VH-VL binders against q8ixk2r445to577. Designs and how they scored, part 142

Target 1, 133 residues: q8ixk2r445to577
Amino acid sequence: FFGMLQNKGLTDYCFDYNPPDENQIVGHQVILYLCHGMGQNQFFEYTSQKEIRYNTHQPEGCIAVEAGMDTLIMHLCEETAPENQKFILQEDGSLFHEQSKKCVQAARKESSDSFVPLLRDCTNSDHQKWFFK
Key: E = the ipSAE of ESMFold2; O = the ipSAE of OpenDDE; V2 = 0.75 times the mean of E and O plus 0.25 times the DockQ between their complexes.

## First folded at step 7 (VH-VL)

Design p6 (framework fv_axatilimab)
Fold by ESMFold2-Fast, scan of step 7:
Structure p6 (fold): chain C 133 residues (1-133), chain A 120 residues (1-120), chain B 107 residues (1-107)
Amino acid sequence: as target 1 above (133 residues)
Amino acid sequence: EVTLKESGPALVKPTQTLTLTCTFSGFSLSTYGVGVGWIRQPPGKALEWLANIYWRDDKYYNPSLKNRLTISKDTSKNQVVLTMTNMDPVDTATYYCARIPYGDYEFDYWGQGTMVTVSS
Amino acid sequence: DIQMTQSPSSLSASVGDRVTITCLASQDISNYLAWYQQKPGKAPKLLIYDASSLESGVPSRFSGSGSGTDYTLTISSLQPEDFATYYCQQHDNFPLTFGGGTKVEIK
C-alpha cells in the first residue's frame, strides 16, 4: 500500500513529514496534518517488511519509535528492518508497533492545530485506526 | 468571535417533520477539518447527540433515531439544516447546533438553543 | 454504543470545597473524553477535551484526569459561578454519547 495514511477518528488528518533541512531527514517527529491530497510530505509507503517509508527524499526514511518513547520519529531505512521500525497494519485498521506492543493513536499536542501520532495501549478507538487513501 | 444560532418552529404537531436551521459566523464550513453538529436536550434530561456534518459533506447520524434525520449544509450561506421526520411528544427538547473543531468530535462553541414543543 | 455513566447525579458543596465528578465508559475510550459545564437556562460550555486538556479561557481550578474507562473532573476550590450541571462526553467513536449529568449546588 502507498498513499496518504489517514486517521479514521480525526476526519481528514494524515501522516505528515516535512524535514526542515534537505541534508538531514532523520530525528524529527512525524505529525498529523489536514490531508491536502497532493502527496509530497504526506506520501508514505507500507512495505512487506512492515515499514512505513517516506519515499520523497534520498536517502529514504523509515518511521521508528525508540525504546521507552511514544513519539514516532524518522530514521534511515535499513536493508533489514529493525524491530523499532516495524508496524503491523491490521485488518481492523490498527497500526501495531511490534517492539513496544502498543498501537499508533492520533493525539492532540500543544494547540488545537497540532496533532501527532503517539504509541498508546491498544483499544477499539477510531483514533487508533488508519487507512491509505 | 464564533457564534451559532438555531432557528425553526417553536411548536410542531405529532407526525409532522421538523426543520431547524443553524446560522453561524466567525468560521466557514469550507475550512479544512471544521464541522457542525446537532444536539438536543429534553426538559430536565441529559444531552443527546443527533448528527454531524463536516466541510467535505461527510455526514454522521445517531442510529437510535433510525432514518428520521437528514443533515445538510449551504457553505455559501454559513448554514446547516437538520430535518427530523415523524415528530412525537417525546421529541420535545431544546435543540442546539455546535461547532466541531478540526474534524474531531468535541463541540467547542454552542448556539443558544431553540425550544421545540411537540403537541397536538 | 459506548455508555457513559456519571456519578453522582447531584451534590451540594460549599464555596472553597474540592469537588470531584466521575465518568465511567462502558469500554476503553483512549482518553477521548470531553467535559461541559451547563448553567441554568444556558447552552453547554466546553471545559476539557482529550480527558485532561483545559479549553482556552477556562479557569485553572478545573482539571480532568483518568484513562481507559475511568475519568474524573475536579474543581479544586469551588466558586459561586460554578453552580451548574456538568456533563461528560466520549468523543472516541460514533454515536457520540453523553453522561447523565451531575448537578452541583452550592450550599
Scores: ipSAE 0.141, ipTM 0.725, lowest interface PAE 4.5, mean pLDDT 87

Design p60 (framework fv_axatilimab)
Fold by ESMFold2-Fast, scan of step 7:
Structure p60 (fold): chain C 133 residues (1-133), chain A 120 residues (1-120), chain B 107 residues (1-107)
Amino acid sequence: as target 1 above (133 residues)
Amino acid sequence: EVTLKESGPALVKPTQTLTLTCTFSGFSLSTYGVGVGWIRQPPGKALEWLANIYWRDDKYYNPSLKNRLTISKDTSKNQVVLTMTNMDPVDTATYYCARIPYGDYEFDYWGQGTMVTVSS
Amino acid sequence: DIQMTQSPSSLSASVGDRVTITCLASRDISNYLAWYQQKPGKAPKLLIYDASSLESGVPSRFSGSGSGTDYTLTISSLQPEDFATYYCQQHDNLPLTFGGGTKVEIK
């Protein structure tokens, strides 16, 4: 499953990873940005191990949430996916982070046009529904 | 600066199709993340959302209106058109178009509204 | 559909009063709530989005609070131009739904 991971409740916003320093491709927060259709920084792979992989840079990155945190951070992928990197994409579109038992939700960071994915209690919110495009 | 204006017939007969045009200025539907929606308000009643259209032509409709609605845009003319079929007296309302600034569902600028009366 | 219930449906107040309007959602809307002001014969005006974010150009006497299913709009010191009907709107799920409105009238 490949493509741009788009939010149902936030029209034309996609998972986006564009680190400010190309020499340090991990450790930065995943954001939401206007879907541009070019792939690259918005192209993700959902794997059979329930990882969300970022394959644009080498080495490959995997989205993770550290224990006690709610932000999605890019980490290095491992041979065996650790629990903090596993997300269950459910049939209703919810993206469930099994280790925390929370769902990924689109949320405004600071300005009205600045959005990020965060872990929140699971609800039936459209802002917690995701699909590959 | 940002303005929206609704236009269309003031009177519609039952069973006829209503066509409303929203003409706007001060922004473009070619701008990333921008959308325009339609909301109506029957006299003395609450607001009811009808449909949204966004810069990439994504369209959303209120399912309670059972396939009566069509929304379209002409980006070069700065216009959004709403069509509603099989009009009924209960559809008598002031119809508004409004801007959606950042791809979400809140409306930051509204047109003045156009009153549509449905009667035989 | 998410049902939005506003309380009270109307209230009478004097200039300088603190006014509180409540909006209850039939389920958790994750803070995706907007407030609008509508003056007689005019279109609605956005006051607040995301439950507590004040729209640019809106006076600081307006504030929003709440979470989950319960949200509040507060006007700290009512001014003559604030007599209007106020609507809440959830912008969390389609279809978008509005509250029934709260009419703030002069005492």
Scores: ipSAE 0.461, ipTM 0.838, lowest interface PAE 2.4, mean pLDDT 89

Design p61 (framework fv_axatilimab)
Fold by ESMFold2-Fast, scan of step 7:
Structure p61 (fold): chain C 133 residues (1-133), chain A 120 residues (1-120), chain B 107 residues (1-107)
Amino acid sequence: as target 1 above (133 residues)
Amino acid sequence: EVTLKESGPALVKPTQTLTLTCTFSGFSLSRYGVGVGWIRQPPGKALEWLANIYWRDDKYYNPSLKNRLTISKDTSKNQVVLTMTNMDPVDTATYYCARIPYGDYEFDYWGQGTMVTVSS
Amino acid sequence: DIQMTQSPSSLSASVGDRVTITCLASQDISNYLAWYQQKPGKAPKLLIYDASSLESGVPSRFSGSGSGTDYTLTISSLQPEDFATYYCQQHDNLPLTFGGGTKVEIK
């Protein structure tokens, strides 16, 4: 699958990655932002290795969660996907992070108008359901 | 300052169609992420959600009432309209419109409410 | 549909009392819970969203807590203006559902 990765529970919010400059394109947090329909910062590819790839910049990035953390961070893709970069997109729309055994949930950041994807215990929440558009 | 106001009050006969207009100020439905919803409350009873509409014209309806409800917006007039067909005395309630600030489902500002009475 | 059960349905309290109201969801709502205050003849007012986030302008004596299926609204020191009916609402899944309300009355 490829396209804009949207949340079922937040109307018109998509995975978004906009690094502050071209020399620090990895290591920053993935956020959720209003879907603009133009691709680019919101265009992701779900691969056969269960990666969520960001291909709009060089080098290519892959979403990862570091051990003990719950935030999604952009890392460099590897030849063989490491466990921290593997997300199973399930038939019900859940995005299951294999290494942590948790699901990606849309959550409000400290500011009430800002949202981010975070790892949480898996539930039947619409905020844990994702789809490509 | 954010304000919302429902049209009415209204007296409706059984089987008629109810039309309510929510007029608001202090925000626009052209603002990204914002929405407006309708909630009703029968006298002495709990709140019941009816429908939401968002800035991109995404619409959601309570499944229990889905075949009776239509929600629409006129962004240029700062208005949201709810229609409900085949009114019945059990639909007698105070109807509220309320703002959804950021694409989620909480309601941060509410209109004063309008009483809709369904009787012959 | 997610069913929201509030307890108690009513309580009597005095100014200065600590008041707790409970909301139970029929399934895990992942902290997507809002609390509203409604005074007679008036529209509801948002107090808390995301289980524990205090809405701007709401007094700090109001607090929310809980996780999973069990949530609590606490008023640490009840004031005269706090006598009202309080409603919880899950904002996790459509359709949106509200609790039955808890009426806080003067003792």
Scores: ipSAE 0.451, ipTM 0.838, lowest interface PAE 2.5, mean pLDDT 89

Design p62 (framework fv_axatilimab)
Fold by ESMFold2-Fast, scan of step 7:
Structure p62 (fold): chain C 133 residues (1-133), chain A 120 residues (1-120), chain B 107 residues (1-107)
Amino acid sequence: as target 1 above (133 residues)
Amino acid sequence: EVTLKESGPALVKPTQTLTLTCTFSGFSLSSYGVGVGWIRQPPGKALEWLANIYWRDDKYYNPSLKNRLTISKDTSKNQVVLTMTNMDPVDTATYYCARIPYGDYEFDYWGQGTMVTVSS
Amino acid sequence: DIQMTQSPSSLSASVGDRVTITCLASQDISNYLAWYQQKPGKAPKLLIYDASSLESGVPSRFSGSGSGTDYTLTISSLQPEDFATYYCQQHDNLPLTFGGGTKVEIK
């Protein structure tokens, strides 16, 4: 699956990765931003290894969650996907992080107009339902 | 300052179509993430959500009333219009329009409401 | 549809009292809950969104808490202008649904 990873509950919001510069592709938090359909920052690939890849720049980035954390961070992709980089996109649209047993949820940051994906206990929330567009 | 104001007929006969207009100021439906919704309240009863429309013309309807409801916008006039077909006395209520500030489903500013009575 | 059960339906209180209103969702709503205040003959006013986020301009005596299916609105020291009907609303799933309301009236 390729495309914009859109949230069902937050109308028109998509996974977005906008690193500060092209020489520092990894280490920054994935955010949610209004879906613009222009690719680049919002274009992700869901792989057979259950990775969410950011292929806009080299080296390729893979979304990961560090142990004990709930934020989605961009890391370098590895030849064999480590457990912290595996997300199971389920039939109901939930995005399940198997290592933590939690689901990715759209959530407000401190400011009212800023949103981020976070790991939360799995529910049937529309804010935990994702689809590729 | 954000303001919204509902307008439409105060009296509607059974089987007629109701058309309500929400006119607003202090924001634009051309602004990213912004929406406007309609909510009604029968006398002495709870609030009931009807429909939402957003900046990119995404529309959502209460499934219980979906076959009767149409929501549309005119961004240049700062207006959102709701139509509801086949009115019945049980549809007697105060109808509100309200702003959705940024892509979510809470309503931060509400119009004063317009009372619609359905009787023969 | 998610049913929102609000309790109590009404309560009597005095100025200075601590008031707690509860809202129960029929399923986990992941903290996507808003609280509104409605005075007689007037439109609702947003007090709280995302279960605990205080809307700009709302007095700090109002607070929201809870998670999962159980949520509360607390008014720490009731003021004369707080006598009103309060509604909870889940903003997690469509269709949006409201509680039945809690009327806070003078004792």
Scores: ipSAE 0.432, ipTM 0.835, lowest interface PAE 2.6, mean pLDDT 89

Design p63 (framework fv_axatilimab)
Fold by ESMFold2-Fast, scan of step 7:
Structure p63 (fold): chain C 133 residues (1-133), chain A 120 residues (1-120), chain B 107 residues (1-107)
Amino acid sequence: as target 1 above (133 residues)
Amino acid sequence: EVTLKESGPALVKPTQTLTLTCTFSGFSLSTFGVGVGWIRQPPGKALEWLANIYWRDDKYYNPSLKNRLTISKDTSKNQVVLTMTNMDPVDTATYYCARIPYGDYEFDYWGQGTMVTVSS
Amino acid sequence: DIQMTQSPSSLSASVGDRVTITCLASQDISNYLAWYQQKPGKAPKLLIYDASSLESGVPSRFSGSGSGTDYTLTISSLQPEDFATYYCQQHDNLPLTFGGGTKVEIK
């Protein structure tokens, strides 16, 4: 699958990666932003190795979660995907991070309209359901 | 200032179709992530969600109303219209429209409500 | 559908009292819960969203807490203007569902 990775529970919100420096694409948090349909920051690919790739930059970025953390961050993709970069897109639309045994959930920051994907205990929440558009 | 106001008939006969219009100001349904929903409240009873419509024309309906509902918008007029078919006395309620600010499902500003009585 | 059960259905309290209202969801709603205040003859007003986030302009005496299926609205020191019916709403899954309401009456 490839395209905009959209949340079922947040109408018109998509995975978005906007690094502050084009020369440093790694280490920054993935956010959720209003789906604009213009590709670029919102274009992702789900691979056969269970990676979520950011292909608009070279070298390619892969979404990862570090041990003990709950934020999704951008790392460089590797020849063989490490466990912290593997997300199982399940039949029900959940994104299961196998290494942590948690699911990706859309969550609001503070009291604003800003949203981020975070790892949370798996539930049947629409905010934990994702699809490519 | 954000305001919403409901308009429509105060009295509807059984089996007729109800059409309600929500006219709003202070925001636009051309704004990303914004939506408008309809909620009703029978006298002395709890709130019941009916339908939502969002900026990109995404529409959601309460399935318990057996596909009696249609929601539409006219972005240029700042209006959202709800149509409900086959009205019954149990549909007597105050009908509210309310804004959804961020593409989520909470309602931050509500209209004053319009009372609709269904009787012969 | 997610069933939302509020308790108590009504309560009487004095000005200055601490009031707690509970809301139980039939399944885990991942903290996607809102609280509304409705005064007689008026439209509801949003107080809290995402279980614990206070809406702008709402007095700090209102607070929300909870997780999973069990949520609570607390009014730390009841004021005369707080006479109202309070509703919880899950905003996690469609269809959206509201609790039955809790009527708070001043003693």
Scores: ipSAE 0.405, ipTM 0.826, lowest interface PAE 2.8, mean pLDDT 89

Design p64 (framework fv_axatilimab)
Fold by ESMFold2-Fast, scan of step 7:
Structure p64 (fold): chain C 133 residues (1-133), chain A 120 residues (1-120), chain B 107 residues (1-107)
Amino acid sequence: as target 1 above (133 residues)
Amino acid sequence: EVTLKESGPALVKPTQTLTLTCTFSGFSLSTWGVGVGWIRQPPGKALEWLANIYWRDDKYYNPSLKNRLTISKDTSKNQVVLTMTNMDPVDTATYYCARIPYGDYEFDYWGQGTMVTVSS
Amino acid sequence: DIQMTQSPSSLSASVGDRVTITCLASQDISNYLAWYQQKPGKAPKLLIYDASSLESGVPSRFSGSGSGTDYTLTISSLQPEDFATYYCQQHDNLPLTFGGGTKVEIK
């Protein structure tokens, strides 16, 4: 699958990666932003290795979660996907991070108008359900 | 700053269609992520959600009432309209419209409400 | 549909009392819970969203807590203007559902 990765619980919010510095695509947090339908910073690819790839820049970025953390961070993709970069998109729309055994949930960052994807205990919440559009 | 006001008939006969208009100021439904919802409250009873509409014309309805409800917006007039068909005395309630600030489902500013009585 | 059970249905309290109101969801709502205050003849007012986030302009005596299925609204020192009916609402899944309300009456 590829396209805009949209949250079921938040109306018109998509995975978004738009680092402040175009010359450093690695190390910044993935955010959620209103879906604009133009691809670019909201265009992601879900691969057969269970990676969520960001292909807008070279080298390609892959979403990862560091041990003990709950934030989704952009890392460089590797020839063989490491465990911290593997997300299982399940039939019910949940996005399961196998290494941590947690699910990706839409959550408010700091203000009422900012959202980010975070790892949380898996529930049947619509805010933990995702689909490509 | 942000204000919403409901308008519509105070009295409706059984089987008729109710049309309510929410007129607002201090925000626009062309603003990214913003929505407006309708909630009702029968006298002495709890709040019941009816329908939401969002800036990109996404619409959501309470399934228990979906076949009776239509929500629409006129962004240029700052209005949201709710219609409900086949009114019954049990639909007697105060009807509120309320703002949804950021594409989620909480309501941060509410109109004063308009009382609709269904009686012959 | 997610059922929201609110308890108690009513309580009597005095100015200065600590008041707690409980809201139970029929399934895990991942902290997507709002609390509203409604005074007689008036529209509801948002107090808390995301279980514990205090809405701008709401006094700090109001606080929300809880997780999973069990949530609480606390008023640390009840004031005369706090006598009202309080509603919880899950904002996790459609359809949106409200609790039955808790009426806080003067003792």
Scores: ipSAE 0.475, ipTM 0.852, lowest interface PAE 2.6, mean pLDDT 90

Design p65 (framework fv_axatilimab; at its last look DockQ between E and O 0.84; V2 from the best seeds 0.00; counts 0 for: pae E 3.6 > 2)
Fold by ESMFold2-Fast, scan of step 7:
Structure p65 (fold): chain C 133 residues (1-133), chain A 120 residues (1-120), chain B 107 residues (1-107)
Amino acid sequence: as target 1 above (133 residues)
Amino acid sequence: EVTLKESGPALVKPTQTLTLTCTFSGFSLSTHGVGVGWIRQPPGKALEWLANIYWRDDKYYNPSLKNRLTISKDTSKNQVVLTMTNMDPVDTATYYCARIPYGDYEFDYWGQGTMVTVSS
Amino acid sequence: DIQMTQSPSSLSASVGDRVTITCLASQDISNYLAWYQQKPGKAPKLLIYDASSLESGVPSRFSGSGSGTDYTLTISSLQPEDFATYYCQQHDNLPLTFGGGTKVEIK
């Protein structure tokens, strides 16, 4: 699967990654932003190793969650995916982070118009349902 | 200065079709993430959600009433229209339209409501 | 459908009282809960969204708390303009569902 990763419960919002410095493409938080349909900073690939891979910048980035944290951050991809970079995209659309046993949920950050993906306890929430387009 | 106002018939006979129009100002359905929904309230009872429409023409309906409901929009006129077929006295209620500000499902500004009575 | 149960259905209170209203969801709604205030003959007004986020222009005496299935609206010091019916609404899943309402009446 590849494309723009959209949320079911938060209409027209997509995974988005645009680091402020091209010399440091890792270490920044993945956000949710209005889907623009142009790929680029919203284009992700779901791999056979259960990675969510970002190939717009080099070297390639893979979404990860640090132990004890709930934010999704960009790490360097490895030939063998570490456990903190593995997400199971389930049939119901949930995105299950194997190491933490939690699901990715769309959530408001600080203002009502600012959204981010966060790890939360798995529920049957529409805000925890994702699909590629 | 967001304002919404419902308009439509005050009296409807059983089996007839109800058409309600929501006219709004202070925002546009051309804005990303914005939507408008319809909610009704029978006299002395709780609120019941009916349908939502969003800026890209995505439509959602209450499954208990879906076969009777149609929601549409005219972005250039700042209007959303709800049509409900086969009206019954049990459908007597105040009907509200309300804004959805950011692609989610809460309603931040509501119209004043319009009372629709269904009787023979 | 997610069922929303409010308690109490009504209560009597005096100006200055601390009022609490509870809302129980039939399943975990991940904090996607809104609270509305409705005065007689008027449309509902949004008070709180995402369980605890206060809507712009709403007085600070209103607060929301809770998680999972159990949520609470608190009015720390009831004012004359607060006598109204309050509704919770889950905004987690379709179809959207409202609680039965809690009427706050003058004692």
Scores: ipSAE 0.543, ipTM 0.858, lowest interface PAE 2.2, mean pLDDT 90
Fold by OpenDDE, look of step 8:
Structure p65 (fold): chain C 133 residues (1-133), chain A 120 residues (1-120), chain B 107 residues (1-107)
Amino acid sequence: as target 1 above (133 residues)
Amino acid sequence: EVTLKESGPALVKPTQTLTLTCTFSGFSLSTHGVGVGWIRQPPGKALEWLANIYWRDDKYYNPSLKNRLTISKDTSKNQVVLTMTNMDPVDTATYYCARIPYGDYEFDYWGQGTMVTVSS
Amino acid sequence: DIQMTQSPSSLSASVGDRVTITCLASQDISNYLAWYQQKPGKAPKLLIYDASSLESGVPSRFSGSGSGTDYTLTISSLQPEDFATYYCQQHDNLPLTFGGGTKVEIK
């Protein structure tokens, strides 16, 4: 699966990553932004290694969850996907993080009109449903 | 200023089709993430969601009424239309259209509502 | 469908009273809960979204709290203009569903 990773509950919002330096793509938080279909910052791939890859830039980045965090941070992809980079995109659209046993949920930043994907307890929320488009 | 206004017949006969139009201003359905929904309320009763439509023409319906509902938009006219077939006296209610911000599921601005009575 | 059970169905209170309305969801709705105020003969007005976020222009005496399946709308000091029916609405899943409403009457 590849393309824009769009949320069901938060209509027309997609995974978005816009590093400040195209030559240093790691270490920043993945956000949600209006789906624009222009590729690049919103182009992701779900791989057979259970990675969510951001491959617009080289080297390729993979979404990771750092210890004690509930945010999605871009790391470099590795030959063998580390445990904190493994996700299961289920048939129902839920995106399950194996290590934390939590699901990725579209969430509003407090007191803002900005949105981010966050790890939350898995529910049947439409905001935890994701589809490639 | 955001405003919405419902228009349509005040009286519908059983089995007839109801067509309601929501005309709005202060926002556009060409704006990314914006939506409009319809909600009805029988006299003295609670609110019931009917349907949503968004800027990309994504449409969602209440499953209990899906076979009877059609929602559409005319962005150039700032209008959303709801049709409901096979009307019954039980469908007597005030019908509201309301704006949905940021592609969400809540309604931040509402029309004043239009009362629709289904009677022979 | 997610059922929203609102309580009480009605209450009477005096100006200045603290009023609490409860909404119980049939499943975890992850704080995606909105509160509306509806005055007689008027359309609903959004008060709270995301369980606790106050809509712009809404008086600070209104507040929302809760998590999981249990949520509460609080009016810290009831004002005469707060006479209305209040509804909760889950905005987590389709189909969208509302509570049965709570009519707040002023003594």
Scores: ipSAE 0.896, ipTM 0.952, lowest interface PAE 0.5, mean pLDDT 96
Fold by ESMFold2, look of step 8:
Structure p65 (fold): chain C 133 residues (1-133), chain A 120 residues (1-120), chain B 107 residues (1-107)
Amino acid sequence: as target 1 above (133 residues)
Amino acid sequence: EVTLKESGPALVKPTQTLTLTCTFSGFSLSTHGVGVGWIRQPPGKALEWLANIYWRDDKYYNPSLKNRLTISKDTSKNQVVLTMTNMDPVDTATYYCARIPYGDYEFDYWGQGTMVTVSS
Amino acid sequence: DIQMTQSPSSLSASVGDRVTITCLASQDISNYLAWYQQKPGKAPKLLIYDASSLESGVPSRFSGSGSGTDYTLTISSLQPEDFATYYCQQHDNLPLTFGGGTKVEIK
């Protein structure tokens, strides 16, 4: 799948990656932002290796979660996907992180008007359902 | 100052179509992420969700009303309109519109409501 | 549809009492729960969202807690202006559903 990765329960919010410089694409957090499709910040690819790739720029980035953390951060893609970069987009729309056994949820950042994808215990929440648009 | 106000007929006969207008100020549906929903409350009873519409025209309806509902917006007039077909006495209620501040489903500001009675 | 079971349906309490209202969801709603206060002849007012986050301007005597399917609203010291009907609402899944309400009355 390729396109904008949209949340079901948080209407019109998409995965967004906005690194400080487009030439320094690793090490920063993925956020949720209003879906717009402008520029390249909201286009991701879900690959047969179960990666979520930010591949509209070189070098290609892959979304990862470091051990013990719940935030999604950008790493460089590797020839064989590391365990912390593997996500299963299930038929019900849940986005399952294999290493942690948790699901990606659209979460409010600290009672603010900002939102981020975070790992949480898996539920049937609309906020844990994702689809490409 | 965010305000919402419902307007429409106080009396409707069975089988007729109800049209309600929500006029709001202090925010705009051109603002990213915002939405407006409709909720009703029969006299002395619990609240029931009817429909939501969001700034990019995404629409969601309570399926229990069997496609009797249509929601639309006019962003330039700061209005949201709800129509409900084939009214029945059981639909007698106070109808509220309310703001959804983000793309989620909670309602932070409500209008004062308008009472609609369905009777011959 | 997620059914919200609210209890009690009504209660009588005195100023200064600690009041607890319970809301049970028919499935895990991942803390996507709101609480509303409604006074006679007025629209509901949002008190709490995301189970425990206080809306701006809500007194700190109100608190929300719970997880999974079980949620509570607590008023730590009831004030005269708190006599009202309280509703929970899950904001986890469509269709949105409300609890049946809890009417809090004086004595």
Scores: ipSAE 0.347, ipTM 0.803, lowest interface PAE 3.6, mean pLDDT 90
ESMFold2 (binder alone), look of step 8: mean pLDDT 93; pTM 0.945

